# VHH binders against Mitotic checkpoint protein BUB3.3 (BUB3.3), part 23

Target 1, 314 residues: Mitotic checkpoint protein BUB3.3 (BUB3.3), of Arabidopsis thaliana (Mouse-ear cress) (f4i241)
Amino acid sequence: MSGDRLEFENPIEDAVSRLRFSPQSNNLLVASWDSYLRLYDVESSSLSLELNSQAALLDCCFENESTSFTSGSDGFIRRYDLNAGTVDTIGRHDDISTSIVYSYEKGEVISTGFDEKIKFWDTRQRESLVFSTDAGGAVGCVTVSGNNLVVCVDASMHIYDLRNLDEAFQSYASQVEVPIRCITSVPYSRGYAVGSVDGRVAVDFPNTSCSSEIKYSFRCHPKSRNGRLDGVCINAIEFSPCGSGTFVTGDNEGYVISWNAKSRRRLNELPRYSNSIASLAFDHTGELLAIASSHTYQDAKEKEEAPQVFIHRL
Below, E stands for the ipSAE of ESMFold2; O stands for the ipSAE of OpenDDE; V2 stands for 0.75 times the mean of E and O plus 0.25 times the DockQ between their complexes.

## First folded at step 8 (VHH; framework vhh_7nfr_2)

Design L6D (from K7F59F with S31D; at its last look DockQ between E and O 0.70; V2 from the best seeds 0.00; counts 0 for: pae E 2.4 > 2)
Fold by ESMFold2, look of step 8:
Structure L6D (fold): chain B 314 residues (1-314), chain A 121 residues (1-121)
Amino acid sequence: as target 1 above (314 residues)
Amino acid sequence: QVQLQESGGGLVQPGGSLRLSCAASGFTFSDFAMSWVRQAPGEGREWVSSISWSGGSTFYADSVKGRFTIARDNVKNTLYLLMDSLKSDDTAVYYCAKHKYGLPWSRFDYWGQGTQVTVSS
């Protein structure tokens, strides 16, 4: 295990689904199936806030230092006032809501779910739901960067231009050719990277006027199964925010590996964590990596140990 | 008291079909995801299929994909598994399982007693 383990006065009682650092500070959101959204101040090593949502939380995001949102098992989209310590609902999906992100370009919350909808929420309006469109299938994960929204359905990426939401999405098969488990945006780019259920990573940097397109895939850790090499699910993938091309992967066997997308090199591998890597997050400077070692219920062999969150210094 | 009661198992020739049912009581059925899990003789339990609390999302193990269909009736509090194109390696006891949450990948907290499915010629 690497890094300083966070201590929680009230232990996290079920899976950690998502870690998110604030874009401005070392405040860390921790979303859990135990229904609590927790805000942890990494600098002071203390829990700042613990707010109950009454549903297993699957994703979270910051709007700013005072406001955050979650999506969860009951489909409700909840807004959190981090200063007042309050929770309210702004709307709902008709099935599980799997992902939630904030678009700074539109000033809107974007949520997705198993009801095959992408919903756009603007809490500045009298009616928070301002747009809804079909995702083309049950959404497993999403990313947003600038005006580029990528929504993953099985092995396909459904790409939306936030300036032209009236148009149907464009569907692209991923280079991994199997279901996508996680996706992240390349900082300062419209590119992305995906991790698959069978341990593959695909990277796509859009072509620029002076640079060639970077587009490739590879297997992180093939594992023999029934005499055939198989990979382990990549549960998390995140880029360092500095634009260097450094990214990390976390898999269902507890490995965290860093890579450089431009040089295509493995940079470092952390000592194995005791449980699956459920989530990874860089702080806004790229100097800290938050790591959730937590069961994800993808494998019957996963440990039922209490989830742990670590801060690794880079 | 949570109760899950499976039915519909039996002896079937290869290539045949069966429909399993699971009657649920003692909880608000529509709040929870449900699954089918099977256990062949001498083996551990193998996940077969899951369905979300609303019934809108379904998931299948690779070994049964395209042959089995999971469904639920939230008015009658019943879970179903339609099994087509049965093979001998589908022979197992099939269990209805309740998830702790509305998430079809969350842990199970209750199991039924199982119904035997035997596929042989």
Scores: ipSAE 0.402, ipTM 0.707, lowest interface PAE 2.4, mean pLDDT 87
Fold by OpenDDE, look of step 8:
Structure L6D (fold): chain B 314 residues (1-314), chain A 121 residues (1-121)
Amino acid sequence: as target 1 above (314 residues)
Amino acid sequence: QVQLQESGGGLVQPGGSLRLSCAASGFTFSDFAMSWVRQAPGEGREWVSSISWSGGSTFYADSVKGRFTIARDNVKNTLYLLMDSLKSDDTAVYYCAKHKYGLPWSRFDYWGQGTQVTVSS
């Protein structure tokens, strides 16, 4: 297996849901269904913090080096003081909270859930909920870049301008006709890439004064099984922060593949991991790639072994 | 101790209706997703329906979609399955299952004893 496996004194007892690197350091958040948020110092190869919540954690994000947030299966949005080692509840969805991101532009936490709500939280305020809107369906995944919030509902994408949240300013069907499993924003662009449940990747770069429009889709593994293009679910897609146009995909077969978005070429494939790739994360330099090999409860072929997290140096 | 007790099964004619109930105890019911799973004679277990912890989200197998309705009462700690337009193929033992988490796609960690549903003319 390529990369250094992180060692935890206490093994992760359930699925890893999200890996996130801090914006300035090599601290790595590991959110998992075993209700723990773990902070791992990759430089020192040590677990710095482990905090328990009462629910499965489905997503996490950094605000800064001292503060992180999670979305939970119980609908709660939680704030973590990473220095104090404390957890506070910020608010709650009326159903499962599935995604959480931090908008640096607004200074707000944005969460989504099965209650079909997009909620905006100002953590500086006592009443943290500042805005709530209907997503029009169960939100599968979200990404935020600058003033753009992209919300995926099934096979549709809705783009919101954070400066005007009254309505999505753009709604359209994705290039994939199946549900979107994951989404990522393109660094320094208004572009995005999505991964689908059937193993397709769609890349969309808007036409800017500096770049021509790039819009295409492809299958990561064009393997025909029994004449049916049973694609393998893409669980994770992430762009390198370096602006190179390189992005990586992780799928249910345990493959991590790097791609060049501009040339549409496959760059590299890492050795297959023992379990599904549940999450991927670049550090802020793009030199490190964190990989979560974990069951995702989506495929019967997934192994019920303890999840593993790897750091791959690129 | 976690306990799940199904009830409401019985003999019904095709086109008939039944309401199954599952009484839950020994855990905080409102924190966990619940499901119905059925097993026909000689067949494996088949997922029927799931409901999130809040009851706000429901999921159905294609075979029962439009005919069955899953519901829950978190105050009464009870899970329900309303079965309409029953077919012979719906004949099975119906089990109430507790999810490990509030997620309807998480693993089952507890099962009831089941209740027999027989659809026959």
Scores: ipSAE 0.838, ipTM 0.922, lowest interface PAE 0.5, mean pLDDT 93
ESMFold2 (binder alone), look of step 8: mean pLDDT 88; pTM 0.893

## First folded at step 9 (VHH; framework vhh_7nfr_2)

Design M10A (from K7F59F with S106A; at its last look DockQ between E and O 0.82; V2 from the best seeds 0.73)
Fold by ESMFold2, look of step 9:
Structure M10A (fold): chain B 314 residues (1-314), chain A 121 residues (1-121)
Amino acid sequence: as target 1 above (314 residues)
Amino acid sequence: QVQLQESGGGLVQPGGSLRLSCAASGFTFSSFAMSWVRQAPGEGREWVSSISWSGGSTFYADSVKGRFTIARDNVKNTLYLLMDSLKSDDTAVYYCAKHKYGLPWARFDYWGQGTQVTVSS
């Protein structure tokens, strides 16, 4: 296993669902099924806050250094005041809320759920819910970049223009042709990278006019290795923010692998982690990679080693 | 105290139909995903079907897909399993189960006592 393991005041008692670095600092959010949102200051190697939400948390995001949000099992969208150490409920979905992201372009929180809705929240308003639209199916994962929101439904990307939400979304079929498990935006590009439930990665450039942005796909493990399975679910995919084309994948068997999207080469593989890789996050400089080694129950026979979070220095 | 009470089992001929019910009490039923699990004589428990807490999403084992329908009534706090085109292989005790955290992929934390379904000529 690689990296420095984080220590927490209250041990993480169940799955880690999402790691997020602040876009402005090395503060790290850790969302867990144990109902705690944790804020860790990686620079000082210290836990800053642990805030209980009363529901299993499935995703989290920063608005800024003082405010963050979660989505969770009870469908409630919660706002966290990181300075005061308080939690408020701002609204809910009518079933499990699976994903939550912040759009800096709109100044709004965007959430998705098993109610097949995409909901937009502006906490500066008297009523936080400002818009709701259909996702076109059950949402598996989400990314936002600039004025584009992409929600994944089965093997398709549903692309919304945040400036024209009344228009129909654009449906783009993924090259992986099986359910998409994770998605990330390619920095400095209109491209997206997806990881599939069967171990494939696709890098796609919907609506590109740039001739050097050519779509492709591959399997993370193109042949069987000792004890390693082809078709292992890709749970996490993230780009380094530095624009070099470096990205990392984390899979259900505990492998973290880095790749270069431009050269299409495998760069490095970290020593295997004891649990599935549930989440990955780069810090804003690309110098640090946060890694959640945690069960996800993508396989019914998945082991339940204690969830752990590591910081790998690049 | 959490209670799950199954009913509606019985003897049915192959090709027949049956409707199972599970009455829930002692918790906020509408906050939790629910499942049906079955156990044939001398075998382990086999997951059959799951439903999200609003009822908006349903999941089925391959062995029952197209023949069984899971449903819930959050006003009556009742889970249902509609079983059509029954086969001998469907003979089992059927259990109602509650998921931990309300997530249909999380482990179960409470079980009912079961209801017997027997498919025989």
Scores: ipSAE 0.520, ipTM 0.794, lowest interface PAE 1.8, mean pLDDT 88
Fold by OpenDDE, look of step 9:
Structure M10A (fold): chain B 314 residues (1-314), chain A 121 residues (1-121)
Amino acid sequence: as target 1 above (314 residues)
Amino acid sequence: QVQLQESGGGLVQPGGSLRLSCAASGFTFSSFAMSWVRQAPGEGREWVSSISWSGGSTFYADSVKGRFTIARDNVKNTLYLLMDSLKSDDTAVYYCAKHKYGLPWARFDYWGQGTQVTVSS
């Protein structure tokens, strides 16, 4: 297996849902279904914090080095003081909360859920909810970049301008035409990349060099079954923050593959991991890639083994 | 101890209706997604329907979509399955099942004993 495996004194007891690196350090958040949010110092190779949240954690994000947020199976949005080691609830969805992101532009936490709501939380105030809007369906995944919020509902994408949240200014079907499993923003652009349940990746971003749009889709591991192209679910897609145009994909077969978004070429394939890739995260420099090998309960072929987190140096 | 007890099964004619109930105890019912699963004679277990902890989200197998309705009463700690337009193929033992971690896509960690539903003319 490629990379250094993180060692936890208390093993992760169930699925890893999200990995996130801090914006400035090599601290790594690990959210899992076992109800724990873990903060791991990758530099010192040590667990710095482990907090029980009493619900399965489905997503997490950093505000800064001292504050993080999670979305939970019980609908609660939780805030974590990473220095004090405390957790408080800042809000709730009326159903499962599935995604959470932090908007640096607005200084707000944005969460979504099965209640078909997009909720905006001001973390600076006691009364945290500042805005709520209907997404038009159960939200699967979300990404935010600058003033653009992209919300995925099934195979559709809705783009919101954070400056005007009355309605999505763009709504369209994804290139993949199947449910979207994951989404990420393209660094330094208004672009996005999505991974689908059938193993496709769709990329759409402005080409700053020629004022053209780069728009394409491909299958990560095309397999032919019974004369039909078949694929496995892409669970994670992340761009390197260095602006190189490199992005990585993780799928249910345990493959982590790097791609060049501009040339549309596969760059590298890591050795296959023992379980599905549930989450991927780059550190702020792009030199480290965190990889969660974990069952996702989406495929019967997944192993019921304790999740493993790896740090791969690029 | 977690307990799930199904009731409401019986004999019904094709086109008839039944209402199944599952009484839950031993856990915080309102925090967990629940499902109905059925097993026909000689066949494996088939997922029928799921409901989120809040009841706001429901999921159905294609075979029962439009005919069955899953519901829950969190005050009464009870899961329901309303079955309309029943067919002979719906004959099975119906089980109530609890999802781990409250997620409808997670594995089941507890099952009831089941209730027999027989659809026959």
Scores: ipSAE 0.870, ipTM 0.939, lowest interface PAE 0.5, mean pLDDT 93
ESMFold2 (binder alone), look of step 9: mean pLDDT 88; pTM 0.889

Design M23RD (from K7F59F with K98R H99D; at its last look DockQ between E and O 0.09; V2 from the best seeds 0.00; counts 0 for: pae E 11.8 > 2, placed apart)
Fold by OpenDDE, look of step 9:
Structure M23RD (fold): chain B 314 residues (1-314), chain A 121 residues (1-121)
Amino acid sequence: as target 1 above (314 residues)
Amino acid sequence: QVQLQESGGGLVQPGGSLRLSCAASGFTFSSFAMSWVRQAPGEGREWVSSISWSGGSTFYADSVKGRFTIARDNVKNTLYLLMDSLKSDDTAVYYCARDKYGLPWSRFDYWGQGTQVTVSS
């Protein structure tokens, strides 16, 4: 197993749903189905905070070094003061809340859920809900970059302009004809990359060097079963923040693979992890990659063992 | 103590319909996703359907999709499974199960005793 395994005094008792690095430090958020949000200091190799949220945490994000948010299975959106070690509920969905992101442009938390709503929360105001709109279906995953919010519903992608939220200004059938499991924004571009449940990655971003669009899809681990191309779910996809065009994928077979988005080449493959890759996260420098080896409840072959989090130095 | 009690099973002809109920007690029913799981003779347990805590989201196995409908009444603390167009392959003991942490695809932590459904001509 490549990388340093994080040691938790109290083991994570259920699946890891999301890893997120802080924007400026090497603090790592670990959201888990065991209802705990954990803050880990990677530099000191120590757990700095562990907070119980009473529901499975399905996603998390940083606002800054002192504030984070989670989306929960109970529909609640929670705010965490990482210094004080306190949790507040700032809002709720009418069903499972599956995704949460922070828009630095708007200074708002954006959450989505199975209630088919996109909700915007202003954490600076007493009334936290600023705006709510219908996504047109159960939202699977979201990403925000600049003024663009991309919402994935099944195999479709809807792009919203945060400056005008009346409707999605663009709707696409994804390059993949199957449900999208994960999405990430391409750094320094208006592009995105998605991972599908059948093991495909689709990349779409403007090529600023030649005024062309880079648009392609591929299978990470093409397997042939009974003469048909088969694949496993891509659970995580993340770009290195350094702008190199390098992105990493994590799948249900435990493979972490790095790719060059421009050349469309596989760069590196890490040794296979014992469980599915549930989440991936780069630190702000791109030098560290956090890897969650965890069951995802999506594949019967997954082991229901305690999840493991690794830090890989690139 | 958490209790789940299934009812409504029985003998039905192919193409027939049944309605299963599960009475829940001993916990805040409205806070948990619930599921139906079945076990045919000589086979392992098979997930059938799940419903979120709010009832707003439902999930089905491919084998029952379009034929079965999961529902819940949070006031009555009852889970339902409406089974239409029943097939011989649907013959099984049907169990009501509570999903851990309130997610429909999570682990099950409590089970009922089950109710027998037999589809036969």
Scores: ipSAE 0.204, ipTM 0.653, lowest interface PAE 2.1, mean pLDDT 90
Fold by ESMFold2, look of step 9:
Structure M23RD (fold): chain B 314 residues (1-314), chain A 121 residues (1-121)
Amino acid sequence: as target 1 above (314 residues)
Amino acid sequence: QVQLQESGGGLVQPGGSLRLSCAASGFTFSSFAMSWVRQAPGEGREWVSSISWSGGSTFYADSVKGRFTIARDNVKNTLYLLMDSLKSDDTAVYYCARDKYGLPWSRFDYWGQGTQVTVSS
């Protein structure tokens, strides 16, 4: 394993579901199945805030430095005032809410759930729920970039134009042929990188006009598994924000590997972590990589070791 | 309603072969990954094998790799497990399960009733 382990005065007592850095600072959100949203100040190496939501948290996002949101196992969408240390409910899915992201272009929170809905929330209005549409199936993961929302259903990317939500989504078949587990937007591009349940990575450019943006895919193996035909679920994929084409993958066996999307080369492989990689996050500068080594409940015989969060400095 | 019905179990000698089938109904079979999971008497459930929705990718537990083959027929809505070179420790109830794609919450949402496989001399 690599990086400085974060210390929590109150230990994280169940799976870490999502790490997210603030878009403006080194504040790190940690969402956990133990029902706490934690805000950690990496600069001062201290826990700033710990707020109980009374449900397993499955995803989180920042709106800004003072406001964040979570989605949870009870379907509630919660808003957190990070200055006051308070929690409000802004709405609900009719089943588990699995993903939550913030669209800066619309000024809206976007959530998905097992009710197969995509819901849009605008806390600037008296009634927060402003739009709801069908996801077209069981949502595996979500990303938002500019005016595009991508919702992954099975091996397909359902691309919604946030300016024209009344229109049908654009369906794009992934190169991976199996369910997409994670997705991220390629910086400075209309491209997306996806990781699959069987260990493949695909870089896709659904609406590109750039001749150098050519889709490709590969099997994402650590060095110890070179030559194998099957793979391990890719739980997380994230780009460095610096535009170099560097991205990282985290798999269900504890391997974090860095790649370059432009040169299509493996760059580095970190020492294996003791648990599955549940989440990865770059800080806004690309200087820091946060790594959650935590069980993910994906295998029947998964190790249930204590969750750990590491900061790897670049 | 989602239904999964296993068949093809039975008594077999060590070194023998069996073919398990799982008939699926009540959902779009070709949209879901599928798995086989087994449970020996007095033990927890053990994952055996998984197959992607298209059949393009297959996965096996180390204990069965090279001996078992998972397959699916999306026209007949049927999942298969071909078991070769059976050993006594393969004795278990075998369940067909719908796989929620390895998401970090409850992985298998629907299960069949199971079919008994017994390997004895």
Scores: ipSAE 0.000, ipTM 0.195, lowest interface PAE 11.8, mean pLDDT 85
ESMFold2 (binder alone), look of step 9: mean pLDDT 84; pTM 0.859

Design M56EH (from K7F59F with S30E S31H; at its last look DockQ between E and O 0.89; V2 from the best seeds 0.00; counts 0 for: pae E 2.7 > 2)
Fold by ESMFold2, look of step 9:
Parts: structure tokens; sequence; C-alpha cells
Structure M56EH (fold): chain B 314 residues (1-314), chain A 121 residues (1-121)
């Protein structure tokens, strides 16, 4: 395994669900099933805060350096004042809330849940919930880039134009043709990369007329690996922010692999981590990669080892 | 102080129906997913059905789909399993299980003592 392991005075006691770097600093959010949102300052190698939410956290995002949000097992959407160290609720899904992202273009928080809703929150308003629409099914993962929101339902990408939310979403069948586990936006492009439950990666360019943006897919590993015939779930995909085409995948067997989307080449593989890769995050410069090695509850034989978070320098 | 108490088991003829109940106390019931798990004589436990904290999402083992219905009443803090078209293969002790979280795929942290269901001619 590679990188400097983060130290927490109180150990993380259950799965890490999501890592997020700030878009402006090297502050790192760590969301965990143990109900804590943690803010870690990677530059100073110190934990800035731990805030209890009383539910398993499934996702998190920054609004800015002072404010973040989580989605959780109880459906509540929670707002965190990172300076005051306080937690408030701003609303709720009618079942588990699975994902949460911030749209800097709209200035709004976007959440999804098992109630098959996509909800939009604007905390500048007296009533935070400003819009709600159907996702067309249970949402597995989401990404937002510019005016585009993509939610994944099974093997389909449901693409919303944030300027025209009253219109029907565009449905795009992914090349992976099996449930999508993770999605990320390609920087400086209208492209998306997805990872599937069976170990495939696809790079898709919906709505492009650019002849050089040609979709493709591949398997990260051979069909039989470690004595198993099933593919290994791709839990995380993240692009370096610099536009070089570099992206990383993290899988349920503890492998972190870097690729170049433009050359379509495998670049490097880190030493295997002891547990599944639950989340990956680049810092805003692309110089640091945060890696969560954590139980994901996707395999009955998963190791029940304490979650660990590493910072790998590029 | 978490307590789960199953009831409603008994002897039933093949094709018959039973309604199992699980009374929950000592925790905030509507914060947690719940499941039914069964154990036939001489066998390991077998997951039967799960329900999300709200009751909006339900899940069933293939062996019981279409015959069993899981439900919950968050006002009465009670979990139910409505069993119809019972077969001899359904003979088992049925346990109510509490998930650690509101997520029906998370691990269990508490179990009841179980209620016996016997399907015999």
Amino acid sequence: as target 1 above (314 residues)
Amino acid sequence: QVQLQESGGGLVQPGGSLRLSCAASGFTFEHFAMSWVRQAPGEGREWVSSISWSGGSTFYADSVKGRFTIARDNVKNTLYLLMDSLKSDDTAVYYCAKHKYGLPWSRFDYWGQGTQVTVSS
C-alpha cells in the first residue's frame, strides 16, 4: 500500500463512504458509517473537527471552506458549519439518501435517495428545498459538471440540463450494460467515465459532435483474478483536475490503478491495499490522491479491518 | 435494553398462512432497517426479507418472493412478516433482526429469541 496514513485520535469505527477534497484547499472531508463527518487539514497533517450526525453517512460535499453537507441512512440532509463546529438539518428524503453534490453553477445542493427523488436545496432561501424531480429509479451514483447533472440508474445515465429541469431527462445506455457503481465527469469535456459492478470502465461522450471524442470501454483486470471468475466491482473513478487525461480507479480488491483517457493506456498500479477501495479523491492541483481502504459491505468475505485513509503524492 | 420479541408462530398445514410480529423496544425503531432471518433444524441461518427504516424499500430472498410480505408499523414499533402459501421447506425458527443502521444491507446488531414455524401435514 502507498502513501502517508492519516492518524485519527479516535479511530474511524465503521466504513468510510466518501472522501472529498475542497476545491480551494487541501482540506479533506471524510464521511463514515460511524456517523461522524471529519475534516482533515492535509497541509498541516491535523484533524480539524469531528461532527456527529447520528446516522451512517453515505456521501458528503463542500459548498465552500466554511460549509459542507452530508447525505445519510436516515434520509436527512445535514449542513455543517465548519468554523462553528455545528450540525443542522435542512431537509429529508422519504427514505435513505444515497448521494449529495454541490453545483457551483447553480449555487445549490443536489441530493438523491431511495425515494427515487432528486432534490435541490438552496440554503440562502427561507425554505431550503427549491425543486424536486423524479430520478426514474433508484440512484446508484451521480456527477455534476457545469449545467449537466447525471444520475445513474442501473446501467443507464439520466442526463439533466440544470437550466431546463422541467423537461424530461435524456436517457443514455452505458456501454458497460450492467449496473453502474461510480461515475465522474471528464474535465474540460462533456464526457463521463463510469465503473461497473463487474469491473468494467467506460468513457462515454453523450451529445458530442467532436470526432476525436470516441467512446470506449475495457476491463480493468482479467475475468479470473485471485482465483475468482467474477469481475471485481469498480468502487471509485476520479480524474486528475489538470486536463492531462489521467484518472484513477479503485476496486473492491484493494487495487488503485491510474490510466490516461486520451492515450487509453494503463499508467501505474499502486501496491494492493488491505481492504476494498471505498473512495478516491484528487486535491485541486492533482498533486495529492486521497485513498480510503475500507469495508464496503459488497462481499460476504470482506475483511472487517479498521478503515484507513492514505494520502499518496503524485 | 434493546429488546426484540417475536410472536405469531405455530403449526400450519401446507398452503396455509401465518402472520409473524416482532415487538421492538429500547431504541428508536424508525431509525433502523429490520430483517427476518430463519434457521431450519441442523442448518445455518438464512436471510428471508429486509425492509428499510421508512418501509418504502423491501427485499426478499428468491425462495419466498411472491409468498411473503414484510411490513412495519413505525407508530407501534412492530415488524411483520405475512407468510402465505406455506411449504414444508418454510419450517424454521424465524428471528427478527435489527440492522445497525437504516440501511437494509448493513450488518445486524441485535436479534430476538425467535418464533417456531412448522409446516406439516
Scores: ipSAE 0.388, ipTM 0.724, lowest interface PAE 2.7, mean pLDDT 88
Fold by OpenDDE, look of step 9:
Structure M56EH (fold): chain B 314 residues (1-314), chain A 121 residues (1-121)
Amino acid sequence: as target 1 above (314 residues)
Amino acid sequence: QVQLQESGGGLVQPGGSLRLSCAASGFTFEHFAMSWVRQAPGEGREWVSSISWSGGSTFYADSVKGRFTIARDNVKNTLYLLMDSLKSDDTAVYYCAKHKYGLPWSRFDYWGQGTQVTVSS
């Protein structure tokens, strides 16, 4: 298996839902269904923090090096003081909270859930809820870049301007025409890339070099089943932060593949992991790629083994 | 100890309706997703429906979609399955199942004893 496997004193006892690197260091958040948020120092190869949240964690994000947030299966949005090792609840959804992101532009935490709500939280205030709006459906995944919030509902994408949250200023069906499993923003652009449940990737971003839009979709691992093109779910898609246009995909078959978004070429394929790729994360330099090999409860072929997290040097 | 007890099964004619109940105890009911699973004679277990901890999200197998409704009362610690337009193919033992988490796609960790539903003319 390519990369160094992280060692945990206490094994992760359920699915890894999200990996996130800190913005400035090589600290890695590991959110898991086993109800623990873990902070791992990749540089020292040591677990620095492990906090029980009493619910399955579905997503996590950094505000900064000292503060992180999670979305939970119980609907709660939790704040973590990474220095003090404390957890507090800042808000709740009325159903499963599935996604959480931090908007640096607004200085707010944005969460979504199956209650079809998009909630905005100001962590600087006692009353943390600043704004709530309807997403029009159960939100599967979200991404934020600059002033743009992209919310995925089934096969549709809704784009919000954070400066005006009254309505989505754009709503459209994705290029994949099937439910979107994951979404990421394209660095230094207003673009996005999505992964679908049938193994397609759709990329849409402005080409600053020619004032044109780069828009295309492709299948990561096209398979033919009964004469029809079939694919496996893309669970994770992440761009390298270096601006190279390189992005990586992770799927339910355990494949991590890197692509060049501009040339639309496959760059590299890592050795197949033993389980599904549940999450991917680049460090702030783009030199490290964290990979979660974990069941996602989506495919019967997934192994019921303890999740593994790997650090791959690019 | 976690206990799940199904009730409401019986004999019904095609096109009829039944309401199944599952009484839950021994755990904080409102923190966990619940499901119905059925097993027909000679067949494997088939997932029927799931509901999130809040009851706000429901999921159905294609075979029962539009006919069955899953619901829950967190005050009464009870899971329900409303079955309309029943068909002979719906004949099975219906089991209440507890999810490990509030997620309807998480693993089951407890099962009830089941209640028999027979659809016959």
Scores: ipSAE 0.650, ipTM 0.848, lowest interface PAE 0.9, mean pLDDT 92
ESMFold2 (binder alone), look of step 9: mean pLDDT 88; pTM 0.894

